# Miniprotein binders against Mucin-6 (MUC6): the designs that were tried, part 21

Target 1, 185 residues: Mucin-6 (MUC6), of Homo sapiens (Human) (q6w4x9r395to579)
Amino acid sequence: GHCSLEGGSFVTTFDARPYRFHGTCTYILLQSPQLPEDGALMAVYDKSGVSHSETSLVAVVYLSRQDKIVISQDEVVTNNGEAKWLPYKTRNITVFRQTSTHLQMATSFGLELVVQLRPIFQAYVTVGPQFRGQTRGLCGNFNGDTTDDFTTSMGIAEGTASLFVDSWRAGNCPAALERETDPCS

## First folded at step 4 (miniprotein)

Design xc26 (from xc0 with R14L E26W F37L)
Fold by ESMFold2-Fast, scan of step 4:
Structure xc26 (fold): chain B 185 residues (1-185), chain A 112 residues (1-112)
Amino acid sequence: as target 1 above (185 residues)
Amino acid sequence: DIREEVKKLLEEALKLIEEAKKAGDWEAVRLLLEAVLTLIEALKTGDPEKISEALLKVSEALIRAAEKLGDPEAVEKLLEAQELLRKALEENNPELIKEAIKLIKEAAELLG
């Protein structure tokens, strides 16, 4: 299954349901019992600039009991707060430069992340078939049914993206708003 | 010249997105939005070669949207437009780009 974070605040779930939101927070992108050591993938959104009214992806975080790997739009990779030279390898995770404009985080547990650094910071999440029906977060539940892709952290299927997104905030942040489909300037 | 024709096509594509939204077809909205973003990027660069390449991608996205919305005539026009764009790149002929844009506009109007 594939999930994408594109064009500032545009998200496409594992079941191919697109949506947009306005938010300046860290959000849980993917949680699953298939991730080791209570692992979770998170996305950090912030204002894209003073002249823009939109928010954009600024970092992707993989957090577990052992690791806190942060990949930022500034092309800095850290683990547990320390900057790392690429390629960076742990027992189960390798972060490396795939192309001049893309970084890849490969894992031994069926999760792969590709980050586009230029011209726009974007992320692409791939999960193996073992994750089917066992994911939760902004990328949806990966059960082959788009009607329940907006399942909140409380287990309720919502008809709107705004309540769904707000339920996956990691911390005390402003509420997100569902955005209309609007191309970037 | 070419940039002005691309702007007109952008206006038609934006109208088609509104129709897809009203129909509740979010996959069609996604495909059409990708096409619109590709057109905007091409227009921003102003490079005729990049505009031609962008129009080929736009045609591909519109063909997928036209098939989903059930318009085989629009699909046929878009396939013809792709052939003209390919020839325009091979022959460095900007008149073929203009003809392709006309066909893409006609397809977008059929869909909206």
Scores: ipSAE 0.000, ipTM 0.069, lowest interface PAE 25.1, mean pLDDT 70

Design xc27 (from xc0 with R14L E26Y I40E)
Fold by ESMFold2-Fast, scan of step 4:
Formats: C-alpha cells, sequence, structure tokens
Structure xc27 (fold): chain B 185 residues (1-185), chain A 112 residues (1-112)
C-alpha cells in the first residue's frame, strides 16, 4: 500500500482517499503492531511561508523504543538528537540519498519512506501486504474501504477530516487553529 | 447524473497529476491536487454551489496545462465552462453545471 504527503498539506491514504488539512503540529502518520518496538511514523507540519492559514510538511519522524530518526526539509538527518552522515545504518533501518533531491529510509520490517527534499518537501510511504487492515493514523486503516479512512485515535469513524486529523496529534499543540477550508458535514 | 460525470472527471485529473509528476511540473501537481481535493469534498455534499466552485478550480488547473501544451481548443472549452459555471451560480441553474462538466471533460480528454 502507498500513502503520500504532497503539495505541502495534501494526504492520500493507503485506500486512495485524498484529503487536505490545516494543522500546525506533529501528527501520527502510521501506527501498526507490524512496526517493531512500538514504532510509529509521524509527520511535522508548520505554517506555510506564503499564508499563515495554510500548513506545510517540514519533517518526517520514525519513533520507536530504540530510535528517533528525524528527516527535515533542511536536509538534516538525526537519530536521538544527533546529526548523522548518510548513508546511516542501524540493525533494521538504512537512510541514504536516493537521488540529489530524494532521501530513502529502507527497513527490514516492510516499511519504506521516500522523502523529496526539493523543490517541495514531500513524503511517500510504502508498506508491505502484512500491514493490510493493521494500520492507524493519517494514512488510514488500509482495509480496502474508504468510508472509514477517517477513523480517529478513539476508534470513531468520522465523515469529515477535521476531527480525524486533530485526533492524531502527537504533541501538546494548540487545541484550536483557524481553518480556511473546513470540510462539509 | 452530475455525480457520475464528476467521478469521470476526477479520474482524468488523477491521470494528469501522474503525468505532471513525470514532467517535474510541481506547480501543476499542486494545483491539480488542490482541485481534486476540492472536487471530492464538494461531491460528498451534493451541494450544486460547492460543486460549481470546485469545478472552477479544476478548470483553472486545466487551463494552465492547456496553455503550457499549446492546445487552444482545450483552452476555449475550459473558458466556456467557467462562464457556464458562473452563470449557474448567479441564476441558481443546475442544468448549466452539467453542460460545464461536459466541456471540462472534453478538454481533459484532449490534454490526456
Amino acid sequence: as target 1 above (185 residues)
Amino acid sequence: DIREEVKKLLEEALKLIEEAKKAGDYEAVRLLLEAVFTLEEALKTGDPEKISEALLKVSEALIRAAEKLGDPEAVEKLLEAQELLRKALEENNPELIKEAIKLIKEAAELLG
């Protein structure tokens, strides 16, 4: 399955449901029992430079009990707060420069991340078939049904993206943000 | 059925996003993604006004693509569609929305 974070604030889930959101926080992109050591993939969004009411992806984080790998739009890769030169390898994860504009994080557990650095910071998530029906977060539940892709962290299926996105916040960010394009009921 | 015609247009827009990515035209990717998202949201509401507004955004993205590819027939169809959509909003006439969708679809097929 493929999930994409493109154009600054657009997400397409594993079940191919596109949506846009307005948030300035770290969000859980993917949680699954298939990820080792309580692993989770997260996305960091900040306000867009062209509009204070729009948001853009600025970093992707892989967090587990052992690792906190951060790939940021300024082309810095860190693990547990320490800057790493590429290629960077752990037992199960390798981060390397795929092209002059793309970084790749390859894993032994069926997760692959490609980050486009320029001209726009974007991320592409690929998961193996073992993840089917076993994902939660902004990338959806990967069950082949788009009607429940907006399942919140509390397990409630929402008809709109706003409550869905807010439920997947991973930090103590402001509870309310101005929203330019609210989803309809 | 407006919903069926919009779904077909959405499929053409998704194909154009794939082509724009291959061409490295990231501004076109951004505009088409915004249009696709807006159209998906409008389609769920069933609200003719929101569908018309979303179709105007789709037509703007396609006009950019048509101008870049040098296709004056596609540009003309899209400009006509925009005029129909503006009239639909002003006159509260959903029949004009259906006519506009046909023109946008024809333009997308020329560009595909």
Scores: ipSAE 0.000, ipTM 0.140, lowest interface PAE 19.6, mean pLDDT 72

Design xc28 (from xc0 with K21L E26L I40Y)
Fold by ESMFold2-Fast, scan of step 4:
Structure xc28 (fold): chain B 185 residues (1-185), chain A 112 residues (1-112)
Amino acid sequence: as target 1 above (185 residues)
Amino acid sequence: DIREEVKKLLEEARKLIEEALKAGDLEAVRLLLEAVFTLYEALKTGDPEKISEALLKVSEALIRAAEKLGDPEAVEKLLEAQELLRKALEENNPELIKEAIKLIKEAAELLG
């Protein structure tokens, strides 16, 4: 399955349902029991410089018990707060420059992320068949049915994108790149 | 079945968005994204006017790509599709939308 975050405000889920939203915080893009060490993929949005009513993707974060990999629109890649030169490799994750304008994060567990750095920051998520029906977050549930793609963090299928998106917000915060905004409790 | 043809076209449009992004054509990306969103909304309601509007946006984005690539056959098919869509809106004739979808799919296949 493919999920995309494009044009700063457009999302297409794994079941191919497009929607548009406004948001300026960190949102859970993908959670699944198929991700090792309690892993999750998250997206950071901030206000667009062109329009105050529009928002844009500014960073993508992969968080697990072992790693906190941040890829930002500033072309900085960090893991656990430390800047890394590319290619960057761990046991299960490799981040590398695919083209002059694209970075790729490849994993051993069936998740791939491609980010476009220029001319606008955008993200593409690919998951293997083991994720079918086992995902949750902004990218949807990957069950082959678009009617329940707006399933909230509480397990309720909503008819509107706004309630869906708000339910997957990681915390009440001003948007931030690599900034610790919500302390753990 | 118009709904099934629209679903197939949505998949072709997504491939073209990826190609337009790689080419740095942000105007084509914006038009295709708007078209995909409008087409999906139309699919939910079955509204021929919304389907025609979305297809016109898709065809406009594809004409830009075809002209840059120098593919006159794709341009010709897309211009014909636009005329069919305008006529479908004027006459309230959904049969013309089916013909337009076929031409847009053929043009997308040439470009993708």
Scores: ipSAE 0.000, ipTM 0.115, lowest interface PAE 19.9, mean pLDDT 70

Design xc29 (from xc0 with E26Y L31E R64E)
Fold by ESMFold2-Fast, scan of step 4:
Order: sequence, then C-alpha cells, then structure tokens
Structure xc29 (fold): chain B 185 residues (1-185), chain A 112 residues (1-112)
Amino acid sequence: as target 1 above (185 residues)
Amino acid sequence: DIREEVKKLLEEARKLIEEAKKAGDYEAVRELLEAVFTLIEALKTGDPEKISEALLKVSEALIEAAEKLGDPEAVEKLLEAQELLRKALEENNPELIKEAIKLIKEAAELLG
C-alpha cells in the first residue's frame, strides 16, 4: 500500500482517499502493531514560505523505543539528536541517498519511506501486505474501504478531514523539535 | 459489561493523551495511542485473550506514565489489574477482565 504527502498540503491515504492537510505541529502518520518496539511514523508541518495561510511538510520522524530518526527539509538526518552521514545503517533501518534529490529509509519490517528534497519537500510511504487493516494515522486504516479512512485516534469515523487530522496531532510544533534536538539552544 | 467499561477507560485515556500533547511528550502520546489502537482492534475480534493482551499493553503504558509522575497509587492499581488479567486467562473468567478494566480506568483518572 502507498500513502503520499505531496504539494505541501495534499495527502492520499493507503486506501487512495485524497484530502488536503493544513497544520503547524507534529502529526501521527502511521502507527501499527507491525512496527517493532512501538514504532510510529510522524510528519512535522509548519507555515509555508509562500503564504502564511498555507502549511507544508518540513520533516518526517520515525520514533521507536530505540530510534528517533528525523529527516528534515534542510537535508539533515539525525538519530536520537545526533547528525548522521549517509548511508546510515542500524540493525533494521538504512537511510541513504537514492538520487541527488531523494532520500530513502528502508526497513526490515515492511515499511519504506522516500523523501523528495527538491523542488519541494514531500514524502511517500510504502507498506507491505502485512500492514493491511493494521494501520492508523493520517495515512488511514488500510482496510480497502475509503468511507472510514477518517477514523480518529479514538476510533470514530468522521465525514470531514478537519477533526480527523486534529485527532492525530502529537502536540509539538517544529520549533519544539529544534530546541529538543539542540541542547545548547 | 466489558464494552461499557472499555468505553469509560477510553474516555480517561483521551484526557491523558490530550495532557501529554499539551506537555509536548512525544513518547507518551505515541505509547498511549499505540495502546489505545491495540485495545480498539482487540475489541473488534471479541476474543477475551486478545482483549486481555491489549489491556496489559494499556496498563504498561500507564505504569510508565505513573512512574514519571510519581504516583504510587496509580502504579499499585495497574499492577493489581495485570494480576487480574492473568488470572482471567487462567480461569476463563470475563468478570475478572471487567474488574481489571475498572482498576485501569481508576489509575488513568488519577493520572489525568
């Protein structure tokens, strides 16, 4: 299954339901029992440089008990607050430069992330068939039915994207992440 | 009934998730949402074993929160709930699952 975060504000779920996303904090993209050590994929959004009324993706975060991998629009990759040279490998995760404009995070557990750095920062999430019916977050529930793709964090199916998106807010904005990763700030 | 007790627990979990969001505690939000997701999915199966496993996961997330906040009463209730869940599986006794849910809910109330 494929989920995309494109054009700064456009999201397509694993069940191919499109919606527009506007927000300025960190949001849960994907949670699943198929992710080891309570792993989650998160997206950080902030105000767009083009218009203050528009928001855009500024970072993607993979968080588990072992790892906090951050890939930012500034082409910086960190794990647990430390900058990493590419290719960067852990036991189950490899982050590498796929092309001059794209980074890829490959995993041993059926999750793949491709990040476009230029001309605009955007992300593509691919999950294996073991994730079917086992996902939650902005990318939807991957059950083959688009009518319940706006299922909130508390299990309520919404007819519109706004309450759905807000329910997956993790509370922190990009400024908070920057302060956390730089102890001198 | 189990479904009604879980509904009450989910309301308390919602409050804790919102407090963790306000505190900027990414780890707590992630763990609580994962536990809630596991519980909601287990309820869809109707399988007491899967529901008990999900409730153990919820109790683990709440124990971590209770230890961070320094609330020994919440920790005690959660450990008691875990013992009841293990006993419920041994005895095939759904009443013990309901008692465990009540204790987990009370612990969540102390933390929120």
Scores: ipSAE 0.019, ipTM 0.506, lowest interface PAE 7.1, mean pLDDT 79

Design xc30 (from xc0 with K22E E26W E27R)
Fold by ESMFold2-Fast, scan of step 4:
Structure xc30 (fold): chain B 185 residues (1-185), chain A 112 residues (1-112)
Amino acid sequence: as target 1 above (185 residues)
Amino acid sequence: DIREEVKKLLEEARKLIEEAKEAGDWRAVRLLLEAVFTLIEALKTGDPEKISEALLKVSEALIRAAEKLGDPEAVEKLLEAQELLRKALEENNPELIKEAIKLIKEAAELLG
């Protein structure tokens, strides 16, 4: 299964359901019992561009009980807040430069992440067949049925992307708690 | 069935998105993703007007790909499809939408 975060604000789920959203927070991209030590992939979005109505991906985070690996659009890789030189290897995870414009995070548990740094910061998530029907988050449930692709964190299937996306907020929002897109634009 | 034909077109469009990614044409990827998203949202409404508007966006993205690849046959089919969609909106005629979908699908197959 493949999931992609492209063009700043577009997401294509593991069941190939595309959608877009306008968010400026950290969102849960992928959670699964197949990820060790309560692992989760998260995506960080912020405002971008002159239009001021656009949002874009600015970092991808892999969080577990042992690790907090952050890959940012500035080409900085950290683990548990400490900057790391590439290639960076842990017991089960290796982060390395695949090309001059791409970083890859390879794992021993069936998850791979490729991050495009230039010309546009984008992310591509690949999971093995053991993840089928066992994922939740912005990348969807990977069950082969697009009718329930917008399953919220509360387990409810929604008809709209906005309610789905909001349910997967994980925190790390801008310091000003009142910063949100104008509700009456 | 318009819904069934649209689903088949979405399969061809997804294939073109992968080809655009391989080519590094990120403007084409964004335009195709936006068009596919708009078409799927329109399909949920069951509204022929919204479906026709979304199909016009798909044809626009495909014309860009066809021009870049130098495929005049694909460009011609897409321009014909746009004219049929315009007429479908003006005449409130869903049969013209089905004919336009066929032309867009044929153009997508030429580009894939």
Scores: ipSAE 0.000, ipTM 0.119, lowest interface PAE 20.9, mean pLDDT 71

Design xc32 (from xc0 with E18Y K22E E26F)
Fold by ESMFold2-Fast, scan of step 4:
Structure xc32 (fold): chain B 185 residues (1-185), chain A 112 residues (1-112)
Amino acid sequence: as target 1 above (185 residues)
Amino acid sequence: DIREEVKKLLEEARKLIYEAKEAGDFEAVRLLLEAVFTLIEALKTGDPEKISEALLKVSEALIRAAEKLGDPEAVEKLLEAQELLRKALEENNPELIKEAIKLIKEAAELLG
């Protein structure tokens, strides 16, 4: 299955359902029992420099009990807070420069991440068939049915992308940055 | 079945989005993603007017792709679909929506 994060605010799930959001937080892209050591893939979004109303992807994070690999739009790769020279290898993960504009994170457990650095920071997630029906997060549930791809962190299928995206926030992000009509926000 | 026909159309649109990404045409990716997102949201309402409006946006994105690729057959099918959708809106005739979806799907298949 393929999931893509493109043009800052566009996401296409593993079941090929596209949606747009304008959140500026860290979000869980993918959680699965198939990821070792409670692994999770996360995306960090911030406001674009061109338009304050637009959201852009600024970093992708792979977090497990052993590793916190961060790939940022400024082309810095860190693990557990330390900058790494490419190619960077652990027992199960290799991060390397695939092209002058693309980095790849390859794993032994059926997850692959390709990050486009220029002209726009974008991410592409590929998972093997063992992940089918076993994924949670912004990339959807990978069950072959697009009608329930907006399953929240509490297991509820939502009709709108905004409630779905909000449920997968991972960080201390004020709701006011994402909702401007509420007079208390 | 409108829902089943739209599902097939979305599969063809996904292929076109992938091809646009491979070609580096980020404007095509943006237009196609926006049109497809609008269509999926409209389907949830069950409102023929909203579905017709969303399908007009899908056809506009596909016409751009068809013109860029030089496919006059696809352009012709999409223009015919737009006529059917506008007639459906004017006459409040949901039967014309199904015919339009079929033409849009056929055009997407030609482009993919």
Scores: ipSAE 0.000, ipTM 0.140, lowest interface PAE 17.9, mean pLDDT 72

Design xc33 (from xc0 with I17F E26Y V36A)
Fold by ESMFold2-Fast, scan of step 4:
Structure xc33 (fold): chain B 185 residues (1-185), chain A 112 residues (1-112)
Amino acid sequence: as target 1 above (185 residues)
Amino acid sequence: DIREEVKKLLEEARKLFEEAKKAGDYEAVRLLLEAAFTLIEALKTGDPEKISEALLKVSEALIRAAEKLGDPEAVEKLLEAQELLRKALEENNPELIKEAIKLIKEAAELLG
């Protein structure tokens, strides 16, 4: 399945449900029992550098008991606070420059992350079939049903994106603001 | 009823989650979310075995939080709960699950 964080505030879930939000926090993007060592993929949003009314993705974090890999919009990659030169390899994870504008994090456990650095910082998450029905977070539950993609951290299906997004905050931050982006009702 | 005890534990987990968010403790937030969601999914099955497995994961997450906060009483209660849950799985004894839930709830209250 494929999940994307694009164009300043747009998210498309693994079940292909698009939504938009505005928030300045670290959010749980993907959690799954299929991720080793209590692994989680997280997305960091901050106010845009130009406009205070807009928010943008500024970093993606892979966090586990062993690793804290941060890929930031300034093209710095760190693990456990230490800057790494690319390609960077661990036993199960390799971070490398896929193109002049894209970094990739490849794993042995069925998770792939591609980060676009320029012109706009964006992220693309791919998970293998073993993750079907086994994911939670901003990318949704990957069960083939888009009607329950807004399942909160407490297991409640919400009708609005703002409550869903706020439930996946990983910090004491302002509540995310819902913006209307549905092309059809 | 095990299902009712699990629902009470979920309410305590929600309080801890909100406190961890207020404190800006990203690691605790992550672990508590993992624990709460695992428990919610197990509750949907109604299967005592799956509930016991979920509670073992919950207790593991809370032990790490308790160790970081320096609360040995909470750690001891959680370790005792894990032993009761292992016995429950081995003996197919639902009453031990209820006892484990009580200890996990007490530990959560100490941490919140």
Scores: ipSAE 0.000, ipTM 0.213, lowest interface PAE 15.0, mean pLDDT 73

Design xc34 (from xc0 with R14L K21L E26Y V29I R64E)
Fold by OpenDDE base, second read of step 5:
Structure xc34 (fold): chain B 185 residues (1-185), chain A 112 residues (1-112)
Amino acid sequence: as target 1 above (185 residues)
Amino acid sequence: DIREEVKKLLEEALKLIEEALKAGDYEAIRLLLEAVFTLIEALKTGDPEKISEALLKVSEALIEAAEKLGDPEAVEKLLEAQELLRKALEENNPELIKEAIKLIKEAAELLG
């Protein structure tokens, strides 16, 4: 399954459903029992302009009981809030520079993350087949059905992206705004 | 340039990691990650000796993958690459490193 966060406000789920939203919060991208130590992948969005519609991805966070890894445009920060020199390696996670503009987070448990740092901060999430039907968050449920990708944290299928996205907020933030998705994005 | 060639090799390695991920082969992922990590560290130093050693590790990881997949051609290429790398170390010849990288990339492409 492949999930992408592109263009600052566009998301394509594991089931290949595209949608767009504008929010300035931290959201759960991926949560699954297949992730060890209650792991979760999160996305941090912030304002990129003066308008409420000008929002962009600014960081990706992997958080578990054992690890906290924050990948932002300028640095990688780990458990102790310290910037780490790359490559950074834990027991089952490695973060390294893939190219001059891309970082890679590879794991031994079926999760892969590629982050484009420039010119636009973008993220690409790949999960193994063992995750099928066992994922939650903005990346969807990876069950091959696009119609139920907007399932909230409470297990309710929503018809709009805004309500869906809001349900996966990791903090007290303003409500997300829904926009039409450009299929060419 | 060795550095550029190694970068290309890293890209191939990443593809293999992705394939291993799809297959749920976590052991393969571990080995590949370790090899990649070592190679990256070697590149930071720019030391041909360290680079060669790291490439040997990469080759070993790929040999295991090739054997698992039943690709004797890839194994042959990688064994040849290892020989070149050993010679490179003995002779302090960076050209042999480049040749080895080429073979490793070819093998990786066969496996990817």
Scores: ipSAE 0.000, ipTM 0.153, lowest interface PAE 17.8, mean pLDDT 86
Fold by ESMFold2-Fast, scan of step 4:
Structure xc34 (fold): chain B 185 residues (1-185), chain A 112 residues (1-112)
Amino acid sequence: as target 1 above (185 residues)
Amino acid sequence: DIREEVKKLLEEALKLIEEALKAGDYEAIRLLLEAVFTLIEALKTGDPEKISEALLKVSEALIEAAEKLGDPEAVEKLLEAQELLRKALEENNPELIKEAIKLIKEAAELLG
């Protein structure tokens, strides 16, 4: 199945349900018992920089007990906080430059990530058939039914994206220097 | 005294989680245990990176709790804890960290 994070703030789930996303935290894209070492794929969103009302993807993170691989919009790849020269290999994961504008993270466990660096930072997630009906997070449950793609972390199907997205907030929210609602505004 | 209160919270959380680990699904409870220890470290050091680490552990435990443990009250408490930790990062407020620890303990009790 295929899940995409495109146009700064749009997501299409594994069951092809599109929705708009906004928020400025780290969110769980994909968690599954098929991922080794308690692995999870996460997306970091922040303000777009031009429009303060819009958010955009700024980094993708693969986190497990062994690894914290971060691919950021500034084209830096780190693992456990250390910058890595590409191609970078671990036991089950290889990160390499696929084209001048794309990085790929290939794995031995049926997950592939392609990150577009330019002109707009975007991500594309591909999972093998073993993940069918066994995924959770912003990319949906991959069960062939779009009506339950907004299943929250509590197992409740929502009609709107906002509670769904909120339920999959992971952490690593950036410190806000500016108050959204202050007496000056 | 914040130091004495932190010690009491840690001892209570450890006792509850150790009891739960004897009976249940260890992964969600282990993540909550790690989050509590990391938050107590944050209270001692004032290090905002420790709050961020704990948020990730709580979020991982939320996934496990939602599917495998099926306890909606535990999940609700972890969502509340997550929001308090975000505010703690914003405000540098140790009282919010203490409230989050209390909610995480209550969630672990429900799961255990």
Scores: ipSAE 0.000, ipTM 0.065, lowest interface PAE 26.5, mean pLDDT 68

Design xc35 (from xc0 with R14I K21Y K22E E26W F37L)
Fold by ESMFold2-Fast, scan of step 4:
Structure xc35 (fold): chain B 185 residues (1-185), chain A 112 residues (1-112)
Amino acid sequence: as target 1 above (185 residues)
Amino acid sequence: DIREEVKKLLEEAIKLIEEAYEAGDWEAVRLLLEAVLTLIEALKTGDPEKISEALLKVSEALIRAAEKLGDPEAVEKLLEAQELLRKALEENNPELIKEAIKLIKEAAELLG
């Protein structure tokens, strides 16, 4: 399945449900029992425009018991707080430059992340078939049914993106502003 | 309603994940995430036994945080909650789960 974080504030889930939100927090993108060592993929959003409601993706984080890999919009890659030169390899993860404007994080466990650095910082998440019906977070539950893609961290299906997004916050951040009136969302 | 009380606890656990993340305590973040996900799965079943088992994992993660912060009151409340959860599993008594949730919430507030 494929999940995308594009245009600063747009998300398309693994079941192809698009939505838009505005928030300034770290959010859980993907968690699954298929990720080794309690792994999780997270996204960091911060204010980007003159309007207080405009936010953008600024970093993507892969966190497990052994690794904290951060890929930022400034093209800096760190693991456990230490800057790394590419290609960077661990036992199960390789981060490398795929093109002049894209970085890739490849794994041995069925997760792939591609990050676009320019002209806009964007992320693309690919998961193998073993993740079907076993994902949680902003990328949805990957069960082939879009009606429950807004399942909150408490297991409740919500009708609005803002309540769904707020439930996957990793902290005490302000509530996300839903922008469903945008014709592109 | 046990399910409603657990939802409130999940909100507190998510706040603690961010605090651990900001503090650079990645081990605490991982343990809390595992506990939260286990609890979410248990809620889908509606099974008090599975919910009790998940709450034991949450309490274990919080005890670690409380010991690191040096908060003996929080540790004591969490140990008491674990005893209630084990007794709930033994006696098949959902009322003990509600009391355990109250103690876990009080401990989380002390740690927040």
Scores: ipSAE 0.000, ipTM 0.117, lowest interface PAE 21.0, mean pLDDT 70

Design xc36
Fold by ESMFold2-Fast, scan of step 4:
Structure xc36 (fold): chain B 185 residues (1-185), chain A 91 residues (1-91)
Amino acid sequence: as target 1 above (185 residues)
Amino acid sequence: DIREEVKKLLEEARKLIEEAKKAGDYEAVRLLLEAVFTLIEALKTGDPEKISEALLKVSEALIRAAEKLGDPEAVEKLLEAQELLRKALEE
């Protein structure tokens, strides 16, 4: 399955449901029992441009019990707070430069991430068939039904993207109040 | 047959998004994703007026993107789809 974070503020789920995303927080992109050591993929969004309502992807994070790998739009890769030169390899994960504008994170457990650095920071998530029906987060539940792609962290299927997105916040972000100035419809 | 035309528009949108990515035209990617999102949201309302408005707006956006990307086959297909959509919406 493929999930993408594109155009600064758009997400397309594993079941191919597109939606627009505005927020200034870290969000759970993908959680699954198929990820080892309680792994999760997260997306960091922050303000872009002069408009308070405009936000964009600024970093992607892979967090597990052993690692916190951060790939930022500034082309900095860190693990547990320490900057790493590419290629960077752990037990099950390799981060390397695929092209002058793209980084790739390859794993042994069926997850692959490609990050476009320039001209716009974007992310593309690929998961193997073992993840089908076993995912939750902004990328959806990967079950072939778009009507429940907005399943919140509490397990409730919502009809709107805003309630769905807010349920997957990975922390209490003071900037959340500013999102009220740009309500989704 | 509005359902078939909606399916064709979404299929062409996906092709154009891939072409825009290969061309490095990320503004076109953003606009195409916005058009797709608008159509999906309109379809969820079940409101014929909103759906009709969104379908015509999306078809126009796709035609402009295909022109910008230099894909005359896509332009031709989308113009034909828009005409069929227009006739279907007229009842």
Scores: ipSAE 0.000, ipTM 0.208, lowest interface PAE 15.0, mean pLDDT 72
Fold by OpenDDE base, second read of step 5:
Structure xc36 (fold): chain B 185 residues (1-185), chain A 91 residues (1-91)
Amino acid sequence: as target 1 above (185 residues)
Amino acid sequence: DIREEVKKLLEEARKLIEEAKKAGDYEAVRLLLEAVFTLIEALKTGDPEKISEALLKVSEALIRAAEKLGDPEAVEKLLEAQELLRKALEE
């Protein structure tokens, strides 16, 4: 399964459903029982301009009982808040520079993350087949059905992206705005 | 009625999630969402045994979350719910 966060406000789910939203919060991007230590991948969005429509991805966070890894445009920060030199390695996670503009987080448990730092901060999430039907968050449920990707954190299918996205916020944030647009446009 | 208890647990979970969000406690949010997911998935199976097990686990998880969030009122309420749940599952 491949999930992408592109263009600052576009998301394509594991089931290949594209949608757009404008929010300024931290959201659950991927949660699954297949992630060890209650792990979750989170996406941090912030304002990139003066209007409500000017929002962008600013960081990706992997958080578990054992690890906290924050990948932002400027640095990689771990549990203790220290910036780490790359490659950074834990028992089952490695963060390293893939290219001059791309970082990669590789894991031993079937999660891969590629982050494009510039010119646009973008993220690409790949999960193994063991995750099929067992994912939740902004990346959807990876069950091959795009029609139910907007399932909220409480298991309710929503018809709009905004309500869906808001259900996966991790903090107290303003409501997200939505637009149904092709992320490739 | 087990169905009523399920509803109560889900409602409490929802409230705790909102509380955790307001507090910015990402860990609590994650844990609570995991609990909810576990319950929902169990319910989808329709297997009474799996549902029963999930309910007990979720109940415990919610209690832990409430404790973590420092909500003694929620803890008390959930403990009561857990007791009722246990009784309902024994019938």
Scores: ipSAE 0.530, ipTM 0.822, lowest interface PAE 0.9, mean pLDDT 91

